# Designs tried in a protein design chat: miniprotein binders against q9bqp7. Part 272

Target 1, 240 residues: q9bqp7
Amino acid sequence: VPQNWFPIFNPERSDKPNASDPSVPLKIPLQRNVIPSVTRVLQQTMTKQQVFLLERWKQRMILELGEDGFKEYTSNVFLQGKRFHEALESILSPQETLKERDENLLKSGYIESVQHILKDVSGVRALESAVQHETLNYIGLLDCVAEYQGKLCVIDWKTSEKPKPFIQSTFDNPLQVVAYMGAMNHDTNYSFQVQCGLIVVAYKDGSPAHPHFMDAELCSQYWTKWLLRLEEYTEKKKNQ
Key: E = the ipSAE of ESMFold2; O = the ipSAE of OpenDDE; V2 = 0.75 times the mean of E and O plus 0.25 times the DockQ between their complexes.

## First folded at step 24 (miniprotein)

Design wn14 (at its last look DockQ between E and O 0.83; V2 from the best seeds 0.77)
Fold by OpenDDE base, look of step 24:
Structure wn14 (fold): chain B 240 residues (1-240), chain A 103 residues (1-103)
Amino acid sequence: as target 1 above (240 residues)
Amino acid sequence: SERIKRLEELAKEILRLVEELRKITDDPYVLYFLDRAELLAEFALDAAKRGDLEEAEQMLKWAIEYLEWAVEEVKKLGVSPEEIERLIRKLEEAIRELEELLK
């Protein structure tokens, strides 16, 4: 049990979108701060076993591709991810911002992969927007807040070359999603709250993306795990 | 032992280098390498304190590899050549120290 328990959901916020929902998605810039990001917390609290598995994978990849080949592969993964997020932001943005769509960004296997998911996405409230949890002292940049199949979700878009049909195959991504949810639900820049999460795994070959929906119960379970990771990080940094 | 002390010192030096690099870049790709280097150096430090020299050495080797990649990427981003050169020299010294410890 976390020592510093904090709720994921804010009882003071209505679950119902107020009629005054801005027609334009929020895009709050991430401020450079000494406050740790969600990503940093998760990276710094990986177990030795997780690290060993990753390093062994890296070593195998280097044996197959060479060191330069592995660096190029890794760089391309980041670049493809970035381009995918930029394309999604463009797609999900209001029509007025659409005039500057780079058509080349839309011509990707990843975009093809998510088309069936995008049909179920509506009511976009935030895109590439910063969240801060003041009490728990962490920040993050969330990809999207929108309705998926009529449920308001924090949506996190992921790229993969390998199928990830199960949420367990997404590693710490569920923790990232709930961390963003918890921060947003308590960030004063947002007037609403979210109760659901969605991880979308897009594939390079255009194969149908896997949606991993997280209901309020599953979010609460992962929230507890997130709090434990955050406590571990906090304790680790106090001892340095 | 003298070897344990040297491994601990090397781990601390890697942590210092990571912190210095964090001050000069916010690039997510570089930060990914820095996060890995930091975590591995911390594990190395803990291993050294426990007297697990093999684990400490392995973790330091992996940490340095990530630092090398981080520095290479920072160079590509066009960050201040002078500061990068200083960090490169420190990294090269750390590599030499590790190589000596692995003999």
Scores: ipSAE 0.793, ipTM 0.902, lowest interface PAE 0.6, mean pLDDT 91
Fold by ESMFold2, look of step 24:
Structure wn14 (fold): chain B 240 residues (1-240), chain A 103 residues (1-103)
Amino acid sequence: as target 1 above (240 residues)
Amino acid sequence: SERIKRLEELAKEILRLVEELRKITDDPYVLYFLDRAELLAEFALDAAKRGDLEEAEQMLKWAIEYLEWAVEEVKKLGVSPEEIERLIRKLEEAIRELEELLK
């Protein structure tokens, strides 16, 4: 149990943005900051067992591809993820109506994979927007805040080269979503809050993406786990 | 005991190099390598304090590899070339120290 529990929701905020909300989604710039990011907290609180498994996988890949081949593979994975996020921001942004869309950016199996999800997305409130939890002192860059099937969600877009319906992973996707949610709900740059989350796993081959909806109760459960990871990180850094 | 002290000092040097590189760039791919190097160096420091020399040495080997890859990526970005050359020289010294410890 967290030593210093803090609520994920802000009771003084509306969980529905005003009808007069601007047509342009919020995009708060991420500034270089000394406080930790969500992804840094999660990376730095991996267990030793998780790290050994990752290193074993890395060594197998290097034996198969060579060191240069492995580095090229991982670089391409980062590039594909970056391009996917750029494409989604372009598709969901009204500002793209003001400029020509990049045709090559839209040519992706990942974009094809997510099309059926995008049909159910509306009311975009934020895209690639910085969040800061002023009390708990962490920062992040959330992908999207929008309605999915009528529910306002923090939406996190993930790429996968293979369908993974049974994920025991070193990746902490639900923790990422709730950390962004908690930060946004207590960030003075935002006038509203969200209580639901959505993780969308898109596939390189264009197979239909898997949506994973998180209602308020599930978000609260993962929020507790996030607070434990943040406490672990903070305690570790006090000793440095 | 002497080997333990040298492993601890090497881990601390790696952590310092990570912080210097983090000041130069916020490129996500570089930061990924730096975060890995940092965690491994911290595990190595802990292992050395417990007297687990084999674990400490293995963790340092992995940390240095990530640090080498981070430097390569920063060189591709073309930022701060004088500072990068200084850090390369420090990294080469860290590599030599580890090689002597593994003998």
Scores: ipSAE 0.714, ipTM 0.881, lowest interface PAE 1.0, mean pLDDT 85
ESMFold2 (binder alone), look of step 24: mean pLDDT 84; pTM 0.852

Design wn15 (at its last fold request DockQ between E and O 0.86; V2 from the best seeds 0.81)
Fold by ESMFold2, fold request of step 25:
Structure wn15 (fold): chain B 240 residues (1-240), chain A 103 residues (1-103)
Amino acid sequence: as target 1 above (240 residues)
Amino acid sequence: SERIKRLEELAKEILRLVEELRKITDDPYVLYLLDRAELLAQFALDAAKRGDLEEAEQMLKWAIEYLEWAVEEVKKLGVSPEEIERLERELEEAKRKLEELRK
């Protein structure tokens, strides 16, 4: 029950691309600006309890790895996530030749983990593409818009190491997806809309990734929660 | 009290340093560290305003640690080395001010 409700879907748009849509996936560049990103909104609206739990986990990791070891571990997690997303963009891009692909990017447990998902992905419409919600004033960089098992989805790729699922709140993953969806559906750079979401959790050891499909009703429910988080963020910035 | 005012000023100083570092880089790893420092400094500011001085000090200590970590990572990027050295000195002074408040 946000104070300023806004619809996630755009009645002026179809979820089916028309013949005038681009023949290659969209990749709108992310530009530096004053409006907040989805990730920043979610990070800045964490509760104090969540932050204390995170700091306790950090201290346990430092006990095990040492401070420098923990920093190296954290840096590696970010690097592996970056490489995973780069590999997926390369795999899903029709413009990249097989001879130019980095073979090291394609050989990872995370890429093995998602193979069964990728065979059900088709009709890629956007890859690593910026979205902006002009009315609600937030931006994001979505991973992928494509059909999954025949349904056009905003697809978010997540890496997971079993010992760290607590660090990345899975409660916020659906909020991230719907925030991107709502922004894309109201962004003039896009001529179509998306009503479904997919969260794909990939595993470092190559175990089969878990897909979490979100239909339009579920997306609408999480959209309400996203709007509340965005309002919380906005209020915090007014009072600073 | 005087301690409340000094903790509030220190939290605001940390928030300013976060914003200056954001202007230097858009590296996602650095931005992650800066976001954590910012949230902790905001919680510290709120705690100081409530008179929760121990909580404010702990949160500022954590915020400074994330900001020091962010500075280390920016140095690895090799961008704006003179500005980063200045910000590092300002951060070390902020850390010294926090240690003085604990006495």
Scores: ipSAE 0.753, ipTM 0.897, lowest interface PAE 0.9, mean pLDDT 86
Fold by OpenDDE base, look of step 24:
Structure wn15 (fold): chain B 240 residues (1-240), chain A 103 residues (1-103)
Amino acid sequence: as target 1 above (240 residues)
Amino acid sequence: SERIKRLEELAKEILRLVEELRKITDDPYVLYLLDRAELLAQFALDAAKRGDLEEAEQMLKWAIEYLEWAVEEVKKLGVSPEEIERLERELEEAKRKLEELRK
């Protein structure tokens, strides 16, 4: 059990989104702060065993691709991810804010992959927006808050070259989603609450993306795990 | 032992370099590389304190590799050439120290 328990949901916020579809999605800028990001917390709290597995994989890839080849591969993965997020932000943004859509960003296998998911996305409330949890002292940049199949979700978009048909195959992504949910639910910049999460794994070849829906119960389970990771991070930083 | 002390010092030096690099960039890819370097250097420090010198050396090797990669990426982002050269020199010194400790 976490020592510093904090609820994922805010009882002071109504579960019913006020029916006023905000005409414009929120986009709160991430401020440079001494406060750790969700990503930093998760990266710094990986186990030694996880690190060994990753480094062994890296070494195998270097043997296959060469060092420069592996660097290029990794750089390309990050670039493709960035472009995918930019394309999604453009797609999900209101038409009036759509300056020059780089048509080239829309011509990707990843965008093709998520088309069936985008059909079920509506009521976009936030895009690439910062969240802060003041009490638990962490920040993050969430990809999207929207309705998926009529349920308000924090949506996290991921790219993969390999099929990830199970949520367990997404590693710490469920923790990232619930961390954003918990922060948003207690961030004063947001007037609404989210109870669900969605991880969407898009594929480079345009094959149908895998949606991993997280209901309130599953979110609560992962929230407990997130709190433990945050405590571990906090303890590590006190001892440095 | 003197070897343990030197490994601990090297781990702390790597951690310092990570913090310096974090001050000059917010690039998510570089930050990812720095997070890996930091975690590995911390594991190295803990291993050294336990007297597991082989693990400490291996972790430091991997940490340095991530720092080298981070410096290369920061160089592409248009950071001051003078600052890059300083970081490269400090990193080469760290590599030298590690090789001396393996012997």
Scores: ipSAE 0.818, ipTM 0.918, lowest interface PAE 0.6, mean pLDDT 92
ESMFold2, look of step 24: ipSAE 0.748; ipTM 0.893
ESMFold2 (binder alone), look of step 24: mean pLDDT 86; pTM 0.871
ESMFold2, fold request of step 25: ipSAE 0.750, 0.740; ipTM 0.892, 0.889
ESMFold2 (binder alone), fold request of step 25: mean pLDDT 86, 86, 86; pTM 0.873, 0.876, 0.873
OpenDDE base, fold request of step 25: ipSAE 0.818, 0.812, 0.816; ipTM 0.917, 0.916, 0.917

Design wn16 (at its last look DockQ between E and O 0.79; V2 from the best seeds 0.78)
Fold by ESMFold2, look of step 24:
Structure wn16 (fold): chain B 240 residues (1-240), chain A 103 residues (1-103)
Amino acid sequence: as target 1 above (240 residues)
Amino acid sequence: SERIKRLEELAKEILRLVEELRKITDDPYVLMFLDYAELLAEFALDAAKRGDLEEAEQMLKWAIEYLEWAVEEVKKLGVSPEEIERLIRKLEEAIRELEELLK
């Protein structure tokens, strides 16, 4: 149980559809400041056990690929993830022209993998948009806020290439989603709130992506775990 | 006691190098490696304070590897080449200190 509990939902906000119609998805710019990002909090609160597992995996990969081969592999995985997110932002943005889209960006197995999910996504409210929790003092850059099968979700897009634990942690995916959700729900740049989450795991070979839906109760459970990680981070850095 | 002090000072030097590199770039790929180097140096500092020399040495070795990787990536970016060369020399000093501690 966190010592400084705070609710994930804002009682002063509604999650019901409003008549105010933003014609363009929100894209709040990320502002540099001293408060930590979600991903930094999660990375900096990794356990020693998680670090040992990561290093063991790295050694196996280095044995298979060589040191230089492993560094190239890691660089390529990072680039593919970056391009995947860029492609999804482009696909979901009504303001992008066909001429300005990178054709290589759209041609990937990851994009093919998510097509069946995208048919259930509508009402895009935010894309690659900064969120800040004013009270808990953390910041993030969420991937997407949109309706999935009629429910407004914070959506997080993940590539599923294995083994890739040090770039993105599967165990932290639900914590990342709820941290963005809690921040958005308490960020004055947003006039609405979101109570559901969606994690979409895409495959390089184009196999159908796996959606992992998180209803409000599940989000609340993971929110408690996020608060513990944030508390651990804050205490750790306060004493430095 | 002397060996514990040297391990603690090496961990602190790695943390200083991480912060100096953060001033040079905000490239997310580089920052990822700097975050790992920071975490491992902090684990090493804690292990040294507990007297766990074997753990401290292992954590420092891993932290230095991430810091070396970060420096390589910053060098590819071409930003602040004179500052990077200064930091490379400091990193080389840190590597030599670790090599002496591992003997």
Scores: ipSAE 0.782, ipTM 0.910, lowest interface PAE 0.8, mean pLDDT 86
Fold by OpenDDE base, look of step 24:
Structure wn16 (fold): chain B 240 residues (1-240), chain A 103 residues (1-103)
Amino acid sequence: as target 1 above (240 residues)
Amino acid sequence: SERIKRLEELAKEILRLVEELRKITDDPYVLMFLDYAELLAEFALDAAKRGDLEEAEQMLKWAIEYLEWAVEEVKKLGVSPEEIERLIRKLEEAIRELEELLK
């Protein structure tokens, strides 16, 4: 059990989305602060076993691609991810706020991959928006808050070259989603609450994306794990 | 042992380099490499303190590799060319120290 227990859901916030669809999604800028990001906390609390697995994978990739080839691969993966997020932000933004859609951003296998998911996405409330948990002292930048199949979710978009049909194959992504949920639910910049998460794994070849829906119960389970990771991080940084 | 002390000092130097690089960039791609280098250097420091020299050396090798990648990316971004040159020199010194420890 975490020593510093804090609820993922805020009892003071109504679960009922106020019926006023915000005409414009929130986009709160991430402030440069000494406060750790969700991604930093997760990365800094990886186990030795996880590190060894990643390094073994890296070494195999270097043997296959060469060192320069692996660097290029890694850079391309990151760039493709970034462009995918930019394209999604453009798609999900209201038409009036649409900067000139770079049509080239929309012509990707990843965008094709998520089309069936986007059909079920509505009521976009936030895009690329910062969240802060003041009490637990962490920050993050969430991709999207929207309704998926009529349920308000924090949506996290991921790119993959390999199928990830199971939520367990998404590594720490469930922890990231619930960390954003918990922060948003207690961030004063947001007037609403989320109870669900969604991880969408998009594929480069345009094959149908895998949606990993997280209900309130599953979110609560991962929230406990997130709190433990945050405590580990906090303890680690106190001893330095 | 002298070797343990040198490994600990090298791990601390890598941690200092990571912190210095974080001051000159906010690029998420670079920060990913820096966070990983930091984690590996911390594992190396812990291993050295436990007397596990093999683990310490391996972790330091990996940490340095990620620092090299971070530096290359910062250089591509054109961020603080004078400062990055200073950090490159320090990294080269750290590499030489590790090579000496592996002999």
Scores: ipSAE 0.761, ipTM 0.899, lowest interface PAE 0.6, mean pLDDT 91
ESMFold2 (binder alone), look of step 24: mean pLDDT 85; pTM 0.859

Design wn2 (at its last fold request DockQ between E and O 0.75; V2 from the best seeds 0.78)
Fold by OpenDDE base, fold request of step 25:
Structure wn2 (fold): chain B 240 residues (1-240), chain A 103 residues (1-103)
Amino acid sequence: as target 1 above (240 residues)
Amino acid sequence: SERIKRLEELAKEILRLVEELRKITDDPYVLYLLDRAELLAEFALDAAKRGDLEEAEQMLKWAIEYLEWAVEEVKKLGVSPEEIERLERELEEAKRKLEELRK
């Protein structure tokens, strides 16, 4: 059980969108601060066993690809992810409908992969927007807040070369989603709350993406795990 | 032992280099590399304190590799050549220290 329990949902916020919600998605810039990001917390609280397995995998890949080949592979994974997020932001942004969309960004297999998911996405409220949890002292940049099949969700877009048909195959991604939800639900820059999460795993070959929907109950379960990771991080940094 | 102390000092030096690089860039890929280097250096420091010198050395080797990659990526992003050269020198010194500790 977390020592510093905090609720994921804010009882003072209504789930009902105020009719006055701006038609333009929120895009709050991430401020450089001493406050750790969700990503940093998750990366810094990996177990020694997990890290050891990853380093062994890296060593095997370096033997297969060479050092430069592995560097290029890793760099390309990040680049492909970045381009995919930029393309999605362009697709989901009402303002970019007027700008010459880089057609090259839209021709990716990842964009093809998510087309069936995008059909069920509506009511975009935030895109690439910063969230801060003042009490728990963490920040993050969420990909998207929108309605998926009529339910308001924090949506996290992921790229993969391998099928991830189960949410368990997404590792710490559920923790990232609920961390963003909990921060947003208590961030004064947001007038609404979110009770659901969605992880979308897009595939390079254009095969149909896997949506992993997280209801309020599942979000609450992962929130407890997130709080434990955050406490571990906080304790680690006090001892340095 | 003197060897334990030197391994701890090297781990702390790597942690310092990570913090210096974090001030230079917000690039997500570089930050990923730095997070790995930091975590590995912390594991090395803990291993050294426990007297597991082999684990400490292995973790430091992997941490240095991530720092090398981070410096290379930061160099591509157009950071000051003088600062890059300083970081490269400090990293080469860290490698030398590690190699001396393995003998």
Scores: ipSAE 0.818, ipTM 0.917, lowest interface PAE 0.6, mean pLDDT 92
Fold by ESMFold2, fold request of step 25:
Structure wn2 (fold): chain B 240 residues (1-240), chain A 103 residues (1-103)
Amino acid sequence: as target 1 above (240 residues)
Amino acid sequence: SERIKRLEELAKEILRLVEELRKITDDPYVLYLLDRAELLAEFALDAAKRGDLEEAEQMLKWAIEYLEWAVEEVKKLGVSPEEIERLERELEEAKRKLEELRK
């Protein structure tokens, strides 16, 4: 049970603002801060068991690929994730034309994998945008806020190779989504709020991506777990 | 014991090196490696305080490996080469200290 509970939703905000149609998605710049990021909080609160499992997996991969091979594999996973997010930001921007897009950026199997999801995405309100929770003192960079099948969502895009890539051995993705959601709902840079989440897992071979929808109740359940991780992080850092 | 104190000091040295490297770059791949090293060094510190010397040594070995990997990646970025060379020397000394303690 969190010691300092805080609501994920802001009752003073509408989930459907009455403002004019958005002309350009928000992109609030991320500033280098003393405030910890969502990603850092989650990484620093992994259990010892999770860390041992990751190290065993790493050693198996090194036996197969060699040390340099594993490092190259890991570097490519990060590069492909970066290019995937760049491509999605370009695709979802309102000024998109084929002449303005980098054709190499759009060639990935991951982009093919998400096409069936993108046809259900509309009303993009934020892309690669910073969020800050002033009361709980954490920051993040969310991927996308848009409607998915008519429901406004914080959308998180993930790449996946099977067997699991090194970074994908943690199952903290729902916590990321709700942490961004809670921060956005209480960040003065945003005039609206979001009550749903969507995690989209894209595949390198172009196979149809898997959407994982999170309604408000599920988001609230994960929010409680996020608050516990944030408290654990805060307590750990007091003792340093 | 003296061995416990030396392992605690080494874990704290590794944590200091992590913070120095974190000041040099915001590259997400490097930061991921640094987060791994930091957590392992913290687990090693806790293990040393409990007298679990074998666990502490293993955790420090893994933390140093992640730091070596992070230094390699920062070198590829070409950022702050003089500071990276200094930190690389300090990391090699930390590695030598751990190998001496494992004997």
Scores: ipSAE 0.768, ipTM 0.900, lowest interface PAE 0.9, mean pLDDT 86
ESMFold2, look of step 24: ipSAE 0.750; ipTM 0.890
ESMFold2 (binder alone), look of step 24: mean pLDDT 86; pTM 0.870
OpenDDE base, look of step 24: ipSAE 0.814; ipTM 0.917
ESMFold2, fold request of step 25: ipSAE 0.760, 0.754; ipTM 0.898, 0.898
ESMFold2 (binder alone), fold request of step 25: mean pLDDT 86, 86, 86; pTM 0.875, 0.872, 0.872
OpenDDE base, fold request of step 25: ipSAE 0.815, 0.811; ipTM 0.917, 0.915

Design wn3 (at its last look DockQ between E and O 0.68; V2 from the best seeds 0.76)
Fold by OpenDDE base, look of step 24:
Formats: structure tokens, C-alpha cells, sequence
Structure wn3 (fold): chain B 240 residues (1-240), chain A 104 residues (1-104)
């Protein structure tokens, strides 16, 4: 059990979507402060076994691609991820729909992959927006808050070259989603609450993306795990 | 200043290489002191890093250096040396990526 328990859901916020869909999604800039990001916390609290498996994977990839080939592969993963998020922001933003969309950003296998998911996305409330949890002292940049199949979700978009048909294969992504949910639900810049999460795994070859829906119960289970990771990070940094 | 960042990274690499040598020589306490210094220097550098790829590389190097220090505290010098070698590889890659940012 976490020592510093805090609820994922805010009892003071109405679960009812405020009937005024904001005509424009929120985009709060990330302020770089001494406050750790969700990503930083998750990266710094990986187990030795997880790191060992990743290093073994890296060494196998270097044997297949060479050192320079692996560096290029990694750089391309970061670049493709960035371009995919920029394309999704342009698709989901009502204001950017009026700007000349860079047609080249829209012509990707990843964008093709998510088309069936985008049909079920509506009511976009936030895009590339910063969240802060003041009490638990962490920050993050969430990809999207929107309705998926009529349920308001924090949506996290991921790129993959390999099929990830199970949520367990998404590693710490469920923890990232619930960390953003918990922060948003207690961030004063947001007037609404989210109870669900969605991880979307897009594929480079344009094959149908895998949606991993997280209901309120599953979010609560991962929230407990997130709190434990945050405590581990806090204790680690106190002893340094 | 990207040049200063490169200099700081190269100094951290040098210190980690020294720590590896000290572990190989059985000078555990001296190596641990260097690791504690490196971890402080690396944390400061990470706070100043905005590039997502460079940040990823530095975060991985820091975590590996921490595992090396913990291994050394347990007397597992083989694990400590292996973790430091992996940390050095990430830092060398970070230097290359910072150099590419300077050329743009």
C-alpha cells in the first residue's frame, strides 16, 4: 500500500461532462521546473531486471543492424513518434483544420493505422496539454483528452513496429495514462474529470491500430502502482 | 552552451572509466566516491537537457550508474563494472547527439 495515498478521482469535480464542449481544445504549455515529469519517474524507477532485458535487446539489435544502424533506428523511432503526434494534433484540432495541413504528415502508415479509432473519437477537450499534480509534485504532457465511444478518456498515442495486442505488452504506458488522469483531475487549469484511459498502438505498415481501453476500475489498479513508483522515485532522490 | 555540455559529458565518461579501472583493481571505496560524484553531475546535466533523445540517453546512463553503485555496495563488482560499461556507451552516444544539435 502506498504510504502517501492520494485519490485518482476528485470528488469535488462532477463526472458529468459540462454541456459546454469547449469549441477549442486546451493546450497548456509545459513549464520546465524542478518538478519531475511522469516519464522521468517511470524511467528512474525501472527494475534492474527490466533494464537488463532492455540492454540484452539493445545488444541483439546491434548485432543485427550494427552500432550506427541501431543509433539510426533509435533516432528514427523518436522522429516518427514526433511526426505522428504532430499529425494527430493537426487532425484533432479544429483550428489547425483551417491551416494548410502538411499533407506529408498525413501520408503515414501510422495515420492509416489509427483511422478506425479516430472515427470513434469526438469531443476533444485537450491536445498536447500540460498537467500538474501539486500535492504529489509531478508534471506531464498528455497527448489528448477526448470522448472515445462516448466515454471521456485520456488518450495516449504510441507507435510500434511490432503488434501489441495486449495491454500488458505496453509496459509502463498504463502507468503514464493514469498518472496524467490523476494530475488532470486535480489540476486547477481543468474544470472536468476523466474516469477512463485509452492507449492506442499505431503500426508503421498501416495495419489496424490496437485500442487498449482502461475503465475506472483498471485505472484505479494502475494508479496504486503509479503511486508506488512515485514513492520509490521520491525516496531515491532524497537519499542522493 | 552545447560545447560546455559536451565537455561535461566527456568528463563524466572519463570519471566512469576511472571507476571501472578502480573496481578492476579492487579499490571499491574510491570507485564508489567517483560514482557518487558522477551521479550528482549527471543529475544537474539532465535538468538542463531539453532534447528528448539526449534526455533518454542520459536517464538510462544515470540509472545504470545507480545500479552499479548499488552492486558495488553489495560487493558484486562484476555487475557494477557491466552496468558502468553500459552507462558509458549511452553517454558516448549522447555526446554524438549533442554534436549533431550543434551543427543544426
Amino acid sequence: as target 1 above (240 residues)
Amino acid sequence: DLEEKIRRLEEIIRKLEEAVKLFEEGKIEEAKKILEEVLRELEELIKETDDPLVLYLLDRAELLAEFALDAAKRGDLEEAIQMLKWAIEYLEWAVEEVKKLEEK
Scores: ipSAE 0.821, ipTM 0.920, lowest interface PAE 0.6, mean pLDDT 91
Fold by ESMFold2, look of step 24:
Structure wn3 (fold): chain B 240 residues (1-240), chain A 104 residues (1-104)
Amino acid sequence: as target 1 above (240 residues)
Amino acid sequence: DLEEKIRRLEEIIRKLEEAVKLFEEGKIEEAKKILEEVLRELEELIKETDDPLVLYLLDRAELLAEFALDAAKRGDLEEAIQMLKWAIEYLEWAVEEVKKLEEK
């Protein structure tokens, strides 16, 4: 249904990184520009119904925690998410030394939660790395590109508190993954492509994280939905 | 810089409070004009924001203000006012969070 269809995969790129490639993961710096981020597109294309549901959830949380308690809860969710991503980057970086690691970052229930997933992760090619889709005009900051159980994936790490609902910038985790994938596959800073995705939901209490693997076919299906969201955003922001 | 960001947020809040009053008085076109101005100011502020929590709050406020403008165009003034009141709450929260960043 998208009017401006564009393929998620690049037929001129290998989906298998060359063994002679540098072993240091790519970390392309994110630069601000007028091109929207994946997160901004998804946030700004939420439906009114989704926003209403979030407001209802917010009021329930305020009833339970009080207004100041809810704000503190929310602030801690963002802080712990930030620290979780920092810890994972540190753990997966081959250049880290013991003195460079914040000891508190590694002592997290979220880190405990993902240990069984990390055992299946290898061949890290990118960490906290910017992607840009010049043709479709969007940018992002992907968490990780690595092999998971032998398949090269764009991996997105998410935190969750059981049993409480998520608070995140968007509910569209699969769209986020494929948007990063499509951008990376067409970004001149990268010489290879990725056809699979992985969403890892980690839990504050250390319970085993849930992996959600996305093969190429599933990624293509979500890519179509991402293109629709991007078109919706673009149309909303046009001059009259 | 953070002091300037707080000043800009507080001005946006005052403009939204004025828009709510104008909607309550039935002065729809004046309120819509203020909303359009606020939306432009919010977009600029969002482009200058790095903190994930502040950004989340500003994005939500912008979307709610857009919904309010749409509701006003449909003549649903009660919905427009409710959306603006939610947007104001998010912006007041954003001010609190920016003040925390200033104190660090």
Scores: ipSAE 0.757, ipTM 0.896, lowest interface PAE 0.8, mean pLDDT 85
ESMFold2 (binder alone), look of step 24: mean pLDDT 87; pTM 0.866

